# VH-VL binders against o27280, part 372

Target 1, 266 residues: o27280
Amino acid sequence: MDSMNVPEVLEIKRIVEESESVKTFIFSWDFRREVRPGQFVMVWDFRDEKPMSVSLIDPVRSEIGISIRRVGEFTDRVHGLSEGDLLGIRGPYGRGFELMGRDILLVGGGIGMAPLAALADEATARGMRVDALVAARTADELLFLDRLEAAGVNISTCTDDGSCGFKGFAHERLLTLEENHDMAAVCGPEPMMFQVMRILDERDVPAQLSLERYMKCAVGICGQCCLDDTGFRVCAEGPVFWSQELSRVREFGRYRRDPAGRRVPW

## First folded at step 15 (VH-VL)

Design ua46 (framework fv_marstacimab)
Fold by ESMFold2-Fast, scan of step 15:
Structure ua46 (fold): chain C 266 residues (1-266), chain A 119 residues (1-119), chain B 112 residues (1-112)
Amino acid sequence: as target 1 above (266 residues)
Amino acid sequence: EVQLLESGGGLVQPGGSLRLSCAASGFTFSSYYMSWVRQAPGKGLEWVSAISKSGGYTRYADSVKGRFTISRDNSKNTLYLQMNSLRAEDTAVYYCARVDDYYYGMDVWGQGTMVTVSS
Amino acid sequence: QSVLTQPPSVSGAPGQRVTISCTGSSSNIGADYDVHWYQQLPGTAPKLLIYGNSNRPSGVPDRFSGSKSGTSASLAITGLQAEDEADYYCQSYDRSLRGSWVFGGGTKLTVL
């Protein structure tokens, strides 16, 4: 007795060049099969299957978009495709972002802006004020700036090399920005997310973080999706986690409490 | 059709524990934040705790933090409140309420369950 | 103490108009969080009466209305009826420290 998950073969309706290394592939989608920001799909090129975050959700046009960065053999093959070509899509999978309140801070690094772009659309559509901190190594790697600007998002940028906006890392830029948000959503390299989370915790801003790098398998089948001894599997319980959930994971096996409640290393 | 029904209240001694349940029906429970609100006899409403849609984020009033734990089971459409180290001032009717995540308002309320903490 | 301040009581005769005030601060109503109003009839659970400052849920008569200005909000009841005799609570959200839902102390409405 095993689970059945068969990819649906879909035609590439349109391709948007987001940067020299990132393309968004747009497909017709039947929204009786709901998709929310923060969820991912498995993309099958008829040889290999890889998880990709949904970056566009448009029920009015009946379309979804999947943004793919060229980083290896699979993604290079997919980047070689044209409008009218076919890909297998299965999903969506995973826990999406939860919205709360009237304002939201988005902090995205590189391709981590893909799920946050979809979230920005949803937040804006429901009337939330959206502030986005978009981070990348260089100006050429900043993603979705035009789309965010068109949506009325308040944008701040930073690049490691200083080629656009603040010169430095996302967490350094965040320290110079106002503290006043009902919630935050963060997606990007894990070191960036960890530093950003610490600042948001100090500001008492509830944050959700997407751990996309662990989405190698769907539906909890692969052991590499485990976070630690707690048994959390990213593809089954994530990829989106609240910082409150992740703080429990970080203390397990690292710290104990003395009788006064102080942290003591093992 | 949309309903919340609390249970688990009763008489308990100071320092004791109780677990309250709230059964939800007539709506997609997993799509809503949920909360517990209490009302001491002859007094006003006091918010106690809230929980996110997934259960991954929880908040507590200062008066109960460290003693009460809110949780939910979306597969059973049920909200819980585990109350430990109960005090006389915890005596109240406890309501579960559905939270609108944009307005921060509470649009559906249960009928309440009475918790009495007495020696 | 209650974070939001309401008068403890208000009274009116049938057919009259009454208003119930709800006074907050810069960390709640003054921070642009909406005000919601609940009606609690004797021996019953609270019922949502007004949400998002001025919106009525289905089934709430037009004679109930809400407004918000600065750090304060008001509930207005026109054409008072005996059935309106109840406790009324305002509620907002406070962003101080970790954030919390906050209620007013309640106002007992007596209809002559």
Scores: ipSAE 0.711, ipTM 0.840, lowest interface PAE 1.4, mean pLDDT 87

Design ua47 (framework fv_marstacimab)
Fold by ESMFold2-Fast, scan of step 15:
Order: structure tokens, then C-alpha cells, then sequence
Structure ua47 (fold): chain C 266 residues (1-266), chain A 119 residues (1-119), chain B 112 residues (1-112)
């Protein structure tokens, strides 16, 4: 990471509509700048800059993809753009996922599937067996199922309302899955990640978890990307953390902090 | 040219401590998993500890768990093994070794540093 | 005790073929984890000889070959030479030891 780095203005080459609220924006990329799953870029719309995880890494086509969920003013403006329009891209930043062993479990909730979709591509390209548990509130919010199926990933789904697959939460579905894995990668709402981590810890499965909560707010300011009072920083040392690191963080899965440092329950 | 160089071995009394270092050069240290492997005099290779590329995940052999701590400083290209509560059975040559992932094995090893636990 | 079992010694005459076995279990070699082989000459550090069951690093002669079947692996040395006299170790991953390795007990090869 370099604080003096300047955004490169790139043309939107292709837009994929993943759902009613999620789009993937695809750009040509010079892979002399390496990008790995779990890393993020700063996206600049010439008014505001926000961090976004990389969801597609395709060196054969020389492309990267960035998946964006519509949640506020910035993302509403970006969703209004068309192929041929311009965005500023700076990065990549953060540490990416590490892969080990022969098989991996991916557990993703909502937009949390975005960095895991890129990881699934890397894992399958390396010859790993990939099992994915894809969770969402409703069937329409399940993301990347077609990409995962095309990659040969073994998919399980769950929805809160039962509209697709298992009716219930990701951790409840995980308890019905008895296959062991050499590692896991988890990304989604923090309460989901906490419950999943507990089960994986009990099974002695090393897990990496992507924590993106404060990066949406910090806009490249590392002081706002803290997990605890000791200055453990998401943007500098994350967003990907091993479960061994997170076991020492009291806040994880229980409460979060606003910019003033006040506890906010999940 | 790629190399690993261990240091810090020596003679220590039972219950004592030593810290081993492994200096890496000629490659991007932060892109590799690292392990410590030991070999007692006249015996075979025994894996001791491993550390992830970031340093965020560590694993230990049951024989050393709770007594040894593996760590790395990617800014200094250095791997460490802090050895506490040393026992006679810890006497061995200690090697550091790198690996990219489990498919490629340990392709680069240091020369080893001798740890002798005896009075 | 070693998790992977190797014979403690094998021997052969120059020009002959020798085979060194490595026997594991369903939690390591039998779980489709790769096997690697190391050569250790007297007084030296181990050197990677075979990786990923059957691949040779640059500089390793083709008379060294590896194979894997079920819960076992084998290292074959054809056209045996005096300089092959060394200790040989197999290595694999065990799923109960995620992030770590297991080694065989080692085989001393004597060239008679």
C-alpha cells in the first residue's frame, strides 16, 4: 500500500447484473500489478471514493471485476453508470486470502460472496476441491451461483425465508455438513461469521474471515478501520484475518463501534 | 540466488530458553509459508512448527506446543523460533524451510543450527 | 513413532534398480495429499528430490521417479550410482495437522 498512489481512470468494459441490487463492473487490467482474491480497490466516481472488494480476476482476458451492492448515494450513482463510462480505480490494497491443503469450504452471505467468488476461481484453478455454502435472506439475493457451478464448485444454499435450499442461517446449515476441510474462507454479516467461526474452531478447521465493515466508512483513513482499542486495523492488516487472530478480539460478533467509538449491538 | 540461513543454536541447560533466527534472501519472503524441521543426532526428520505467509496462522507439533513460539517479520525477511522450557529430547539440528503451497513441498532449506540441551 | 512408514534401509549394486516405499493412512496419502521426497547426503541439509508425487525439480536426473497408489508412495532409482548413497525421506500432509507436515522415518540407501 502507498498513500501517494493516484487513481487510474478506467472505462467500464462490461456490466453484469448479478441481482436487483448488485452489479459487477468489469475493467481491463494490467496484471503487472498483481491482484489476489481478498484484496480491495478504491473506486472513485469523481465525487467520492469507496473501498470495494475484487470479485473477478481474469488474467487470460486481462480483466478485473468489482461487485457493488446498492446501499446509499455513492453506490446509487455508480449503479446509474453504463458500459463506456469512466471510474477511477486505485489499488489493490490489503492482504488477500491464503490457500493451503487440497480442499476448501467457502461460506458467504449476501455481497460477502463477491471476494469468495474470486477465491473460488483461484482455488479451482489450483486443483483444489471447493465446497461453497451460499447464504442470503431470500433466493433473489443469492449471488454467483452460475459462476460457481461453471467452475465445478460443490454448492449448498440456504435462505432465511426458505425460498431456496435449506431454510435457516448459514451456521445452521453448516452443522448438517459433516465433510472435513483443510481450510475455510468466510465473508458476510459479522454475526454470521462469528457463528460459523465457532463451528470451524470446534472442528479444528483453520479459517480466514474477511472483515469489510469499517472500510466502507473510512475512505482510506486507517484510524477508522479499527477492531479494538489497541489499534488493530482492518485496512492495514486486513481485511482478511485468520480465526486465530480474531479469537483475541472481544468485539467480533458481539458489537461494533461507530466513528465516535461507541458500542453498537448487532 | 535463493537462500535461508539459521542462527541462534548452542548449548543450553534443561529448562532454559533459546531463540533461533532464519534469514531469507533472494526471494519474496512474504509469499511463502515457513516451517521449522528438526533432526536429532542419528535420527530422522521431525516437523516442529509452521507459519502462514502473513504470520496470522501458526501450527505446532504436539511435542512442542505451549513451549515453542514461531513468528516472522516480513519487513526484515526473518523467521523466528522462540524455544522455552527446553528438554533433553529437544536436542537436534533445527532447519528452516520454505514452501509455496503443499503441492510443491519444501524446496529451499537452511544449513541447520545445532541445539544441545544438556548440563 | 513415524506417521509414514519407510524401510530403515535398502541396498543395491551399481547399475541396479532400487525402490523405497512410503506407507501412510487414510488421513494423509490415502486422502489424496501429495507425497514429496528428499535426499540427504551425509552432513548436509535435505534437498527436494521429487515433489507432487512424480515431478522432478530442475537438476534431478530422470533415473529418479516417484509414484503414488492408495495409501502408499514409492521412490524408484534406476541405474544406481555410488553418489546416490544417502538417506531418503518421504513427506506428506495429514488432515489432522493442517498447516503442517508429516515425514517418514527415513531410509538409508547403501550402494554395495
Amino acid sequence: as target 1 above (266 residues)
Amino acid sequence: EVQLLESGGGLVQPGGSLRLSCAASGFTFSSYYMSWVRQAPGKGLEWVSAISKSGGYTRYADSVKGRFTISRDNSKNTLYLQMNSLRAEDTAVYYCARYDDYYYGMDVWGQGTMVTVSS
Amino acid sequence: QSVLTQPPSVSGAPGQRVTISCTGSSSNIGADYDVHWYQQLPGTAPKLLIYGNSNRPSGVPDRFSGSKSGTSASLAITGLQAEDEADYYCQSYDRSLRGSWVFGGGTKLTVL
Scores: ipSAE 0.694, ipTM 0.845, lowest interface PAE 1.6, mean pLDDT 88

Design ua48 (framework fv_marstacimab)
Fold by ESMFold2-Fast, scan of step 15:
Structure ua48 (fold): chain C 266 residues (1-266), chain A 119 residues (1-119), chain B 112 residues (1-112)
Amino acid sequence: as target 1 above (266 residues)
Amino acid sequence: EVQLLESGGGLVQPGGSLRLSCAASGFTFSSYYMSWVRQAPGKGLEWVSAISKSGGYTRYADSVKGRFTISRDNSKNTLYLQMNSLRAEDTAVYYCAREDDYYYGMDVWGQGTMVTVSS
Amino acid sequence: QSVLTQPPSVSGAPGQRVTISCTGSSSNIGADYDVHWYQQLPGTAPKLLIYGNSNRPSGVPDRFSGSKSGTSASLAITGLQAEDEADYYCQSYDRSLRGSWVFGGGTKLTVL
């Protein structure tokens, strides 16, 4: 509680290069402070602070991992760090995923597989059967396939360009799958998540979706975190929401807002 | 130590409303799915409704859809069942039960609270 | 109509073995969902007796055992005792009902 809101300066214990644009930074962690799949931490490089999803939760080794895609100035600086360097970590924050039933489906797009990889570890440890649909633009951008396989996950892939697995989008691949699941967890670009949610709703599969918008607003009260149609404040109630909660949000998957607050199609 | 205690039952007229409460103690309430299960006099167990750990997902038996609403307040360690448009066939003992997950079943039950729908 | 079918009653003498069946379908037990068993003594709340097909909670005697095969499960009670007289319910998860728990109709065990 108090310690969760005070940044701890932690040493980078290990770095795993997941792809040319993604690295996982691994830190020692005291699990008296619980962390759950779907939660995030604030990462501080002593200049700027950004929210990042927890992608590895390993109580046996007493480690957590944070996977970071290189997309801007902050992430470029962090990617330049080495084992032994220091980062500030504050958290965890947010509502994590909830598991239910026996058979679960994970649908991840790009870096969205990061929090889902942590969820896969927990689900398989609980004896659940896990199917993962891993989507990316190209084969080089598919993430965590070796880790998911090592955990006993049944993997399907799709790429926009057809360079690995099904050629097409995640929702197009999902339409060709007839397997029943007790729940699904979805994380990726918002348009992808909306299409996947719609299919799962038609199949009466309850789904949980992780909204990146919550993480960007985590430092305080933010109007951009409010889901207008429902009155939800994503920064207070997210990042993980059930599809039952999101089905009433007209903006989800259709519109975003620019810095001036104007509605813009995705 | 681990216990669930239901309250709010009673006699109500057809078409009336009641709100049941279930007070949880001795465990981390917010870490568990919760269910309501009922039993009509002399009959078997019937699952009524369930709610996820956060309260973000709820489901209902077809017999109560649109009339009953399950909710929870994790800050108060309390589960609720709002029952509207009550019918004679809703007469039953209502049990609160916790679910560890599907593999462990409903491992803790309350003592039940009696709801009688009659003129 | 219950989704899981149990015999309405079963009886035995002290020291004997009885078996209570629970028959489901391809959407529940046949979909490899686990079966749980509950004991309800007269005037009391149900108590978890067997979980995950064959596991006993702390305090449940090993005279009680569970098994599952295909679309059916069974509860076996060996060395019947007078205090075993109760109603017994099986429970499973039904995939077609999306997380809905389904109970059997219950079996009244009479110890003669």
Scores: ipSAE 0.654, ipTM 0.833, lowest interface PAE 1.8, mean pLDDT 87

Design ua49 (framework fv_marstacimab)
Fold by ESMFold2-Fast, scan of step 15:
Structure ua49 (fold): chain C 266 residues (1-266), chain A 119 residues (1-119), chain B 112 residues (1-112)
Amino acid sequence: as target 1 above (266 residues)
Amino acid sequence: EVQLLESGGGLVQPGGSLRLSCAASGFTFSSYYMSWVRQAPGKGLEWVSAISKSGGYTRYADSVKGRFTISRDNSKNTLYLQMNSLRAEDTAVYYCARGDDYYYGMDVWGQGTMVTVSS
Amino acid sequence: QSVLTQPPSVSGAPGQRVTISCTGSSSNIGADYDVHWYQQLPGTAPKLLIYGNSNRPSGVPDRFSGSKSGTSASLAITGLQAEDEADYYCQSYDRSLRGSWVFGGGTKLTVL
């Protein structure tokens, strides 16, 4: 009986090039360990371990996928791996997304579209109507458009530079979209998520937001994400939070914390 | 055996408080959205409140918003309704109900607990 | 006051067909939200009778059927029996009330 706290060494079965900077690594998975959209795994390259959101959940093929953006030393090393190479996978961890309603909105920025792609698959399988707003800095950073279209998702795009779809930010594009959603799920840069949440709150649309910085807290590592001015303790409940919960966290979208717990403005 | 059992009802004066409990058994409680539905004597069904699987999202009918608080303890398989500032028009049988109302309806109901608010 | 309108009563003789209507608007049934139906026998809790417009839970006889068209839904009961005397409620979701489930006012069925 191996617990999910022990890394399982898995072979990279397939690699999908999502963009210049993003790859999805696909592994065979024993679904006796359930995985839900919004959960993450710890990826171990036999030197360092980092949390990564699950972007593909396929019980029919017995596969999971993990999408990784190249942003530093660890991710550069992982991007250098090939099919047949090994990685350690531990988990899943964290609170995943909850689905509610008939019509749902997904708002993803950059790599934040990864956990939302897995959620879109589950939502469409449940018979929900899914609208996705896919945002990025440039056209080449828009992720999962073909996969979302294949799932039956209604897609809207925007880029900061205007290279694809609406020219502008996610929240500016959201203002031009229909208000008829029962729920929203949001994942991306925290300033983007904060602006989107404000609009959804004004429209009385309940939202769930995935906060990457709280993934370590969800596995019992405390200190960086605990207690703010409101008394709300986030470290045990992440990475997915309802907007109703985040309205009690004064630091969300306004400042972050460094490793010592000090406030740093966005 | 899938069951919901309500408790905590009784007689209370206007302005008083009561806390209702709903004990769930025979299913994975944390996998379901839960609701409270009430029925005044001789009247129809009225939805009161709902809570998400995690408890992180709650909704209320306008008639009870600001006075009632729904909560859940998934470790104890129990749903709660804290009722404050009770009014005569809150007099009803309160039902605990399980289900995703969008697709499958409320498929399991408790037998109800009577709340009487009188002066 | 009811967002979903039902007739307060319907009646029929044993063996006949009765239909109970549930009339909504563009913000609920007309917005393509599903309709569910509940049967409440005197002195008992409601029981789910039809879910997702037309599906029957285990144990519900095929004499009961549901349908939906436009802004309205209907519950049909064929081969009416004395045991069918009860209150019947339709239920749906209303987007204009944001997160609110709405019940119809209820229909008392009398078997003559």
Scores: ipSAE 0.654, ipTM 0.827, lowest interface PAE 1.5, mean pLDDT 87

Design ua5 (framework fv_marstacimab)
Fold by ESMFold2-Fast, scan of step 15:
Order: structure tokens, then sequence, then C-alpha cells
Structure ua5 (fold): chain C 266 residues (1-266), chain A 119 residues (1-119), chain B 112 residues (1-112)
């Protein structure tokens, strides 16, 4: 629609406190603007605009949800809002996750479980068997466990400190999982995603990974976002990429770009 | 009307190349996985390649891996198969097929285009 | 070697019932992947006949039915008609081939 690129001012219908640092903001949504898991919206607090992944897609209730972690000035202000307050929303943007096969593994770290929770709903509705590996630094940072359980997802947990489930990192837990999957979807810190991708590649499990830093490419802010190993620029829509695409990006999981465009190790 | 129309087949010498096209109409092309399936004269169906909705994932039969490349242009509603280093055993009718969005069965097929690899 | 095995031919008289088997393994049909069936009339492209083990596309007569049990699937055709003379292919997904789509070898149905 014409309104996709213009912020619509929406009332916060409901706020769900997911953890001490994460809230889900729920809005009424006109589903003539299609939304798919893995897509994002631009959230405008009338001062700054930031991309946020959609974490709930509910056409029956005509609602979307946006889960936001408190990490800085913008998110601190948004966390201070109440039901009935207003935010500007435009989008959705980006390519969403694609489903394939009968059996999917979700691997989420921290807030990365947000877009994967929406994907779990779609996969379950399609009759897929869904296994989720939910990882965080501590037990209180694990997100959406009750929602995933209600959806019929088979859940494994993993915390760095051992406060819930397996003690260790997501990729270490993944190595102890014996079951094969037709595909995987991964979202979380980039170093975690890189390690998980390597294991899935070795097992020849096709994976999709969601990367926040590529959201600007999807809205046309940057026409050429990646430089491949041969020196040719690759501009691909994000934030969701197949592991086949990411295997061509030499910096994925090894280093990032600072605001000046310089390579910085993770 | 939902339809797929292949083109680009023909006679080619061993070691040569051909590029097949498949024009889609009557549906939202970007919402579907697409495949190429071939059939040698008098023989059965053989899956050749699949491509994801975005084009970011591709898979190939072992017999063609490294020689064939599947691609798509969603803005033009067109699927492609670039065939390099062609061999006599690649002689077949090549069909493009759409996979349904739920069960991933091949619910729409083109009429096929003949590729003959011969000297 | 086909990973899905079909008899190369079956035959029946008009009005009779025939069954075409599709035998797989624990890595495909036995792993709960769906089986689809295609009909190919002489000189034509294949047409989807059965999808998702037992569902019929619009326009396919109810005398065609599919079933799946264990590592095998079957296509049943009742009330055989001369127009059913065709090649029939099963198709599934094989985990051991790293997510490859696989067809059976095909079965030529002759209506006597």
Amino acid sequence: as target 1 above (266 residues)
Amino acid sequence: EVQLLESGGGLVQPGGSLRLSCAASGFTFSSYYMSWVRQAPGKGLEWVSIISKSGGYTRYADSVKGRFTISRDNSKNTLYLQMNSLRAEDTAVYYCARLDDYYYGMDVWGQGTMVTVSS
Amino acid sequence: QSVLTQPPSVSGAPGQRVTISCTGSSSNIGADYDVHWYQQLPGTAPKLLIYGNSNRPSGVPDRFSGSKSGTSASLAITGLQAEDEADYYCQSYDRSLRGSWVFGGGTKLTVL
C-alpha cells in the first residue's frame, strides 16, 4: 500500500513484560499490509526511528507485537511508555523467513528469540515439528518459553552460567543434540550465529539467519551493503539470509563494521 | 490463469551451454519455491534443482552439481537454469514446476522444453 | 538405484482396481515426509494427482486415492478407465540425501 513508507501513529494496546529488560508492545494491525515472521518495522517515538523485528503476528485478533530490549536512549524512552500511549510504526520491511520440509530447528539467543517466536507460530500452524534451542547468558534472560510451550514446541534451554538447562553456549548445546532437521532458523548475537551456522553447514542443514545490521539494506538506505571476497559489492535484502548467502560474506562472525566502516573484531 | 512456460531448449554440442527460462503468470511468483525436473527420452522423472522464494537457497541433484545454476528474477516472474559443460546424458525434456506453499508438492508444471546434447 | 521403488508396470481391465506401490525407507517416507503422486499421460507434462499423502487437487476424481503406512505409500485407482493409461510417479523428500527431492522410478499402467 501507499501507507507502507509513511509512519502510522498507533496506540499501544497492550504491553507484555517478557523480562526485566524486554517488553512486547502490541498494536492493532490492518493485515491488508502483509507481515511475515522475520520482517521488521520502523518504530518512531517522535524523536528517533529504529528498526524492530515483529515478534507476534496474530491475524485472528488483528494484532502485531514488537519486542524491544532496553539497550540505550531510544529503547529506554520507549520502555517508559504505557498502554494507551502512541508510537509511529511504518513497514513492514525486509524479507521474512522461508519454511521448508517437516522439521525445523530454531536457535535463538536473547532478544533473537523474538522473530523466532513469530516463526514458531507459522511453522506449527503448517504442521511442522518445531524444536527450539533457547539460549541466554542467564535464566532470567531466556525469552518466550511459555509462548513456545503453548504452541507445542519442543524446547531445549542453554545458559552461559548454567542457571537453566545446559551450562554453556548455544553451539555447545547443539553439538549434544542428536536429531537431524530439514532446516534451521537462527537469530541472536552474531558470534553465536556464526558458530551455529558452521555446525549446521557440516550437517548439511540449510539455515536462515537474521542479522539486525542488514535491516538498513531492506529499506533502501544502503544500496550496496556487502563486499565479497572477489572485491565485487553484493547488495542483498535483509535481515534474513540463507547460510549459503552468508558463507560468501567474509566478515560474518569474524568482524563487524564500526560507524566509520572499519573492520572491528568481535 | 496459473501457468508456467519454458523456453531456451535446443540442440547443443557436448561441452556446450544453454540457458533455460520459465515465465510464470497468474500467481504471486515470489511466494513459491520453484524446481526444475527433467525426463530423458523414454525414462522417468528426475529432480534437477530447487530454489527458495528469495533465491537465497539452492539445491542440486548430484548429477548436475557444479555444472548447472538455478536462479530467479522475482521482478520479472522468471525462473532460470544455466546449463554448462553439457553431456549426452543431459538430453531430456526440462520442466519447470511450482511447489505448493504448504505440502511442497509440485502443483503446477510447464509444458517442458527439449534439450538435445549431440554432435 | 531409485531411493523410492515402484513396480515398472501394472495392468488391469476396465472397471477393475489397481494399486501402485511406492517403497521408501526410514530417511524419507518412514521419516514422515509427505508423498505426492503425479500422472503423466502420453506426450504430456506430469500433473499433480495426489498431494500430502491422501489429498486430491480440484478436478481429480475420487476413484484416485493415496495412502501411507510405515516406509511405503500406495496409489489406488478404482473403476479403471482407458484414459487412466499413463505413467505414475511418487515423489517425496529424502533426509539422507541432505534434503533432496526424490521421484520413484515410475509405473506404466496399461488398461487391457
Scores: ipSAE 0.610, ipTM 0.822, lowest interface PAE 2.2, mean pLDDT 87

Design ua50 (framework fv_marstacimab)
Fold by ESMFold2-Fast, scan of step 15:
Structure ua50 (fold): chain C 266 residues (1-266), chain A 119 residues (1-119), chain B 112 residues (1-112)
Amino acid sequence: as target 1 above (266 residues)
Amino acid sequence: EVQLLESGGGLVQPGGSLRLSCAASGFTFSSYYMSWVRQAPGKGLEWVSAISKSGGYTRYADSVKGRFTISRDNSKNTLYLQMNSLRAEDTAVYYCARPDDYYYGMDVWGQGTMVTVSS
Amino acid sequence: QSVLTQPPSVSGAPGQRVTISCTGSSSNIGADYDVHWYQQLPGTAPKLLIYGNSNRPSGVPDRFSGSKSGTSASLAITGLQAEDEADYYCQSYDRSLRGSWVFGGGTKLTVL
């Protein structure tokens, strides 16, 4: 029989400051409950519950990590917590990334590097060659570079303002990289992911993309993320989708919906 | 015991259609990529199609692209191959085979089902 | 017509050694994709014999071994037994063919 899906109250064992705006919260985890890169958990601060991608999976230490960017009231409260404080964790949920082949390209923007950092650990542990394109608006927003380097990942960086690495957007940097890969995984702002997906599709590189706005669909909360601008229902469990699946979603990369349900261009 | 069992083969006229099934048992079907490999009478092995664990990604050999559709039902532990616009050259034993996700090898094979395309 | 080239036949007597070659190109074996070997007994499905160039699945005798160098691979069978009489296929992966599994044409082993 299935177990109950209720939040488990866990102690914050360690907090890693990834940047001024991002922290990774580390908890003990019983790995009889499998967790894979690309899955998320619901984080409960005893007032609100929000979906957060798992960014660290460490069966040796029996720990998981959850990376959280400060963007609102919930995340501001969570960032105010200290080691020893408690959070409710429910999950994991969603389908994770699928690995195949000998080499993989990771393309991450900002906090989108969080699920990709966990994937990089799995890929390198399996002996895959991992190339990561890490993108952000500024150098201060580039995440997990030291962790990726420690894992043996080949890193390229780009920033919109040119403060680190290539000056420009992720897709512009990708056009200057002529490496072919068995597969790719992409996570970041939706406009970035759409443009990266188009390039990978032209290169015939199968890609998986993680879409934060579809995390609630995976736990049965069917808000606006379940419909596109033509009324198409997103039936596949998120947040990770293959590019072949996303090519069928007219709304992806073109429109989003505001809280009132209006279509807004990205 | 890990097992793959194909069914649905038979005699069909050129231009016709057939749907092959492969019943999987003894392993967590949803955790594996799946593939179809064929062998014409007296000839060698030819890879036909592959499908990802979720079914969200599919690949086809150029010889069947646009005519064959691979799909899976993880709740039923079953792999399918819908074959349309069949040609005499599609005559073969069709094997269900399980590719591993690292080496790109086929570690488990079914017994095969014979498809004969003849007028 | 196969992407990987194997000799169509090899033969040996019981107790002897035979080798079966598999020749690819820069887009498959030469791109460091692994080579796998399958044994197909008459009237049966192929069975994985060697994977990842040189690894044996459980139950495969150590008389069977694989190796890879450059754009080619070899299967070696020592101490030939009558039951080794079969067709042998190499298989790799090809990047230039939009990521395709590719097989050799097969080698018929006759044990005299």
Scores: ipSAE 0.648, ipTM 0.827, lowest interface PAE 1.9, mean pLDDT 88

Design ua51 (framework fv_marstacimab)
Fold by ESMFold2-Fast, scan of step 15:
Structure ua51 (fold): chain C 266 residues (1-266), chain A 119 residues (1-119), chain B 112 residues (1-112)
Amino acid sequence: as target 1 above (266 residues)
Amino acid sequence: EVQLLESGGGLVQPGGSLRLSCAASGFTFSSYYMSWVRQAPGKGLEWVSAISKSGGYTRYADSVKGRFTISRDNSKNTLYLQMNSLRAEDTAVYYCARTDDYYYGMDVWGQGTMVTVSS
Amino acid sequence: QSVLTQPPSVSGAPGQRVTISCTGSSSNIGADYDVHWYQQLPGTAPKLLIYGNSNRPSGVPDRFSGSKSGTSASLAITGLQAEDEADYYCQSYDRSLRGSWVFGGGTKLTVL
């Protein structure tokens, strides 16, 4: 059952520019190695290896896509690559999203919309009705709107500055939306996810949340991605958690840890 | 062949505890929601509890909430029901059932295990 | 307590048609949740007979059919046979505050 994963060197087949700061890199994929929405892969540029969520899963074309935001040295180098260039890909890793029922709400903030885009494809393919609340700081940072629309998703937008859709935060917009969902999936900044989770819990809507912060920092999978004294290991048990599981974690939505392990408020 | 096999039933006194197991075979256990459904002698079917694929989400009928705990071990292809503070009203055949997460129906059932709560 | 209502019994002769009703509310069948039907032969575990309102699993004869309208569903059995004598249960999902899987009280079908 246990097998060693070594990075497979894959050619970048296509690059989609999602925004000024986000690109989706598309690779041919052998689906004998199954990939589910919410899982991540380790991307290796032959110098550093970083975890990235899978944002496109297309068995018909035999392709996966990985959406990467430019935030530092590694991502700057990867953004400089062209079609035909090579990257190492290892995985997939982590627990993916689980679907339940027929009506799903997606709440995505910024790059957190990437794994939710893959989930939207799966949900619509199985006949679910999908409502997506897409949130960002500005209109230019709203991601995957065209892809979601093409998939038949009912879209609401929210920007902090009011440049597109509702002016305000995701949880404020959520309060104005219909309550009739069998489940929700949430991915974005942790303070946003915490506020959204509180509203969904009050409405008795089962929710899953993806803790993307740990994925960006992981250098390998060895159980070092832990949350407080609860012993949750994001790489081993996440990145996707049910709200029932996160209700046991004091750290969620309140503080994070710096490289020295010290608590830092959000 | 797809099969579910319950075990762990028996006679227990009121206030006692019992743990039921359900062994799954012939399918990818970790890909399905699972439920426990019970049936008192001569009575109808009553849903007791359900658990998500990962075990991270659970639901309980009001009649058992706070007393019963559903769990699963995907590495062992086994579903569990920990029953505490048992009452005479809990006397029933307990079935495990594979639960569809789209239709909310139950397509595969075990043969059941009898739990009798009596002094 | 049952949130889905079925008649406690129904009877028919071989070759006849019988219909078993399942009445719910706006929080379950009326909220567009599907109705499933189970057959329980004496001394056996329940078997899925109809799922998703009207679909038959492999091996279920076309004599069995399901339908749904508003807050109610029906199971129809045509060409009754002695081996159809069993208890029949409807099941749906209730979106009320707690959420739950709900069964009807069951209907005993006697083949005369």
Scores: ipSAE 0.725, ipTM 0.848, lowest interface PAE 1.2, mean pLDDT 88

